# Designs tried in a protein design chat: VH-VL binders against Uncharacterized protein mtre-1 (mtre-1). Part 37

Target 1, 142 residues: Uncharacterized protein mtre-1 (mtre-1), of Caenorhabditis elegans (q09347)
Amino acid sequence: YHQYRELKCSTPTNSIRGGPDRAECHLVLKAEELETGRPVPTGLGCWQEDHDGEEREYCDIVCPKSHTVFISYIDQGHRACFNFITYQVEKRNDEHVLWRSGKCLNSTVNYRIGCKFDDPFETQFKSDNEIFAHLRARARRV
Below, E stands for the ipSAE of ESMFold2; O stands for the ipSAE of ESMFold2 at other seeds; V2 stands for 0.75 times the mean of E and O plus 0.25 times the DockQ between their complexes.

## First folded at step 22 (VH-VL; framework fv_guselkumab)

Design x5 (from w6 with heavy chain S104M; at its last look DockQ between E and O 0.74; V2 from the best seeds 0.00; counts 0 for: pae O 3.2 > 2)
Fold by ESMFold2, look of step 22:
Structure x5 (fold): chain C 142 residues (1-142), chain A 120 residues (1-120), chain B 111 residues (1-111)
Amino acid sequence: as target 1 above (142 residues)
Amino acid sequence: EVQLVQSGAEVKKPGESLKISCKGSGYSFTSHWIGWVRQMPGKGLEWMGIIYPGDSDTRYSPSFQGQVTISADKSISTAYLQWSSLKASDTAMYYCARLYGDYMSLFDYWGQGTLVTVSS
Amino acid sequence: QSVLTQPPSVSGAPGQRVTISCTGSSSNIGASYDVHWYQQLPGTAPKLLIYGNSNRPSGVPDRFSGSKSGTSASLAITGLQSEDEADYYCQSYDRSLSGYVFGGGTKLTVL
């Protein structure tokens, strides 16, 4: 069973890539590889943490209990995001998040993500309302 | 307050080009998808496509792919719907709508509509 | 042919209750995608009435309510008033059509 995600990050003011303006991200949910998808409001499901002195922004990609998560493509136009250095998919308990750091935080980038599950995704979330509530619970404003 | 203001009614002939507009205000224009919806005379609503003005990512309904062009100019917070060659069957009311606000998969704010009439 | 099926019309007297059905399939409502409802008063643009199956935005009276079950959804209007005379559309997402889908619309007539 599989699901697809896009994590779309763009600067709010269309400033210089890797410049002074922080990008904001939103998730696009896809059940099939080739579909329009259902965008989540910008900023929901994302939060910031300090990781050993490094600022990181984490975004929940809504792939709970997934046994395989992979980034199939990265569209950044101008390279500022590097795997394992300024971004990575990280597993937390039964959930998967994508974090970004450094100049990747200030860059426009789209991630195309695949998730594979042992059970149908609908067994985790029975409606969009449940997905939305989950993401809002994580998106705490400072 | 969120507001979508569309350009005025158009009367055109078959074969002419047309570009209608939808200006957003009261929200972050570049961080929300904008959709276009057609309503033919006496008929229901049909989704045509959506655009993300932040990066111009544009996605079309299969029924409208290749029939229209959706674009945006984020410097003036405006989305566009464009035909290169109008047909009489393009006569309809066209709405822009913001795809989401506090929830997924919904059109939370709508423009007032642009009536396009195509006849000789 | 609309992807979501609504009755073409319903009617009711002032003060009565009416319901408007919205029937989908396994690729939309049955895939657990939420249903939203829009009201289109004569000569006006559609306006959001109900979202996320049953939530009311600010300014929508509580006599409007929505529900979802299986592959179908329902809009209920109680205490019917003459100003409720309008077209009503349900809307969802369909993964096989890769896009947003509307019902065919229901014209509500207040007798």
Scores: ipSAE 0.563, ipTM 0.862, lowest interface PAE 2.5, mean pLDDT 88
Fold by ESMFold2 at other seeds, look of step 22:
Structure x5 (fold): chain C 142 residues (1-142), chain A 120 residues (1-120), chain B 111 residues (1-111)
Amino acid sequence: as target 1 above (142 residues)
Amino acid sequence: EVQLVQSGAEVKKPGESLKISCKGSGYSFTSHWIGWVRQMPGKGLEWMGIIYPGDSDTRYSPSFQGQVTISADKSISTAYLQWSSLKASDTAMYYCARLYGDYMSLFDYWGQGTLVTVSS
Amino acid sequence: QSVLTQPPSVSGAPGQRVTISCTGSSSNIGASYDVHWYQQLPGTAPKLLIYGNSNRPSGVPDRFSGSKSGTSASLAITGLQSEDEADYYCQSYDRSLSGYVFGGGTKLTVL
């Protein structure tokens, strides 16, 4: 069973190599790879943590209990976001989050993400209200 | 407090270009998707597309892909719907609507509408 | 035909209860995508009436209620009043059409 996500982060001036302003991210939920998708409110489900003295911003990508998560495409003008260095998908219990750090935090970047599940996604969330409530709980942490 | 104010009615001829506007106020314009909806005379509502003004991420209904251009100027909190060459079949009421406020997949606030009439 | 099917018209006398159905498919309502309802009074823009299947925005009378079951949704209006005469649209998301979909609309006539 497949789900797709777009996590799109942009600065006010579309800076690609870092800059003065923090990028703001929005998540788009997609059941099919080639669809418009359902946008999530900007910033919902994202928060900041200090990891060994390095600031990181984590965003829940809404792939709970997924057995496989992969980034199929990353769109950035210049490399401010490097896998395993300034971004990565990380599993926390049954949840998957994408974190960014360093100059990636202040850079425009778009991620296309795939998630594979053993059961249909609709069995995890019975309505959009449940997805919204899940992400709202995350927003209160920041 | 949230308000979407659209440009005035238009009377045009086939083949002319047109750009109508939707100005948002009372909310963070760059952080909310805004969409366009067509209502032909005496008919129902049709979604045309959405745009995220923060990064200009623009997505079209397959029925309108290549037929119109949706854009935004975030410096003046304004979204646009544009035709390069109008047809008589473009005669309709056009609404802008904010796609999402406190929920998902929801048009929570609507503009007053812009009537576009295309005739000789 | 619209992706979401609504009856073209419904009527009721003042004080009565009416329901407006919204029938979808496995690619929209049946995929657990929520249903929203809009009221369009004559000569005006659509206005949000019910969201997330059953929630009422502030200022909407409690005689309006919504529900969802399976691939269908329903709007109920009790204590019908003359000012309820309007067109009503359901709306959801359809993953196969890659977009937001509206019902064809239901004209409510208060007898």
Scores: ipSAE 0.420, ipTM 0.837, lowest interface PAE 3.2, mean pLDDT 88
ESMFold2 (binder alone), look of step 22: mean pLDDT 92; pTM 0.941

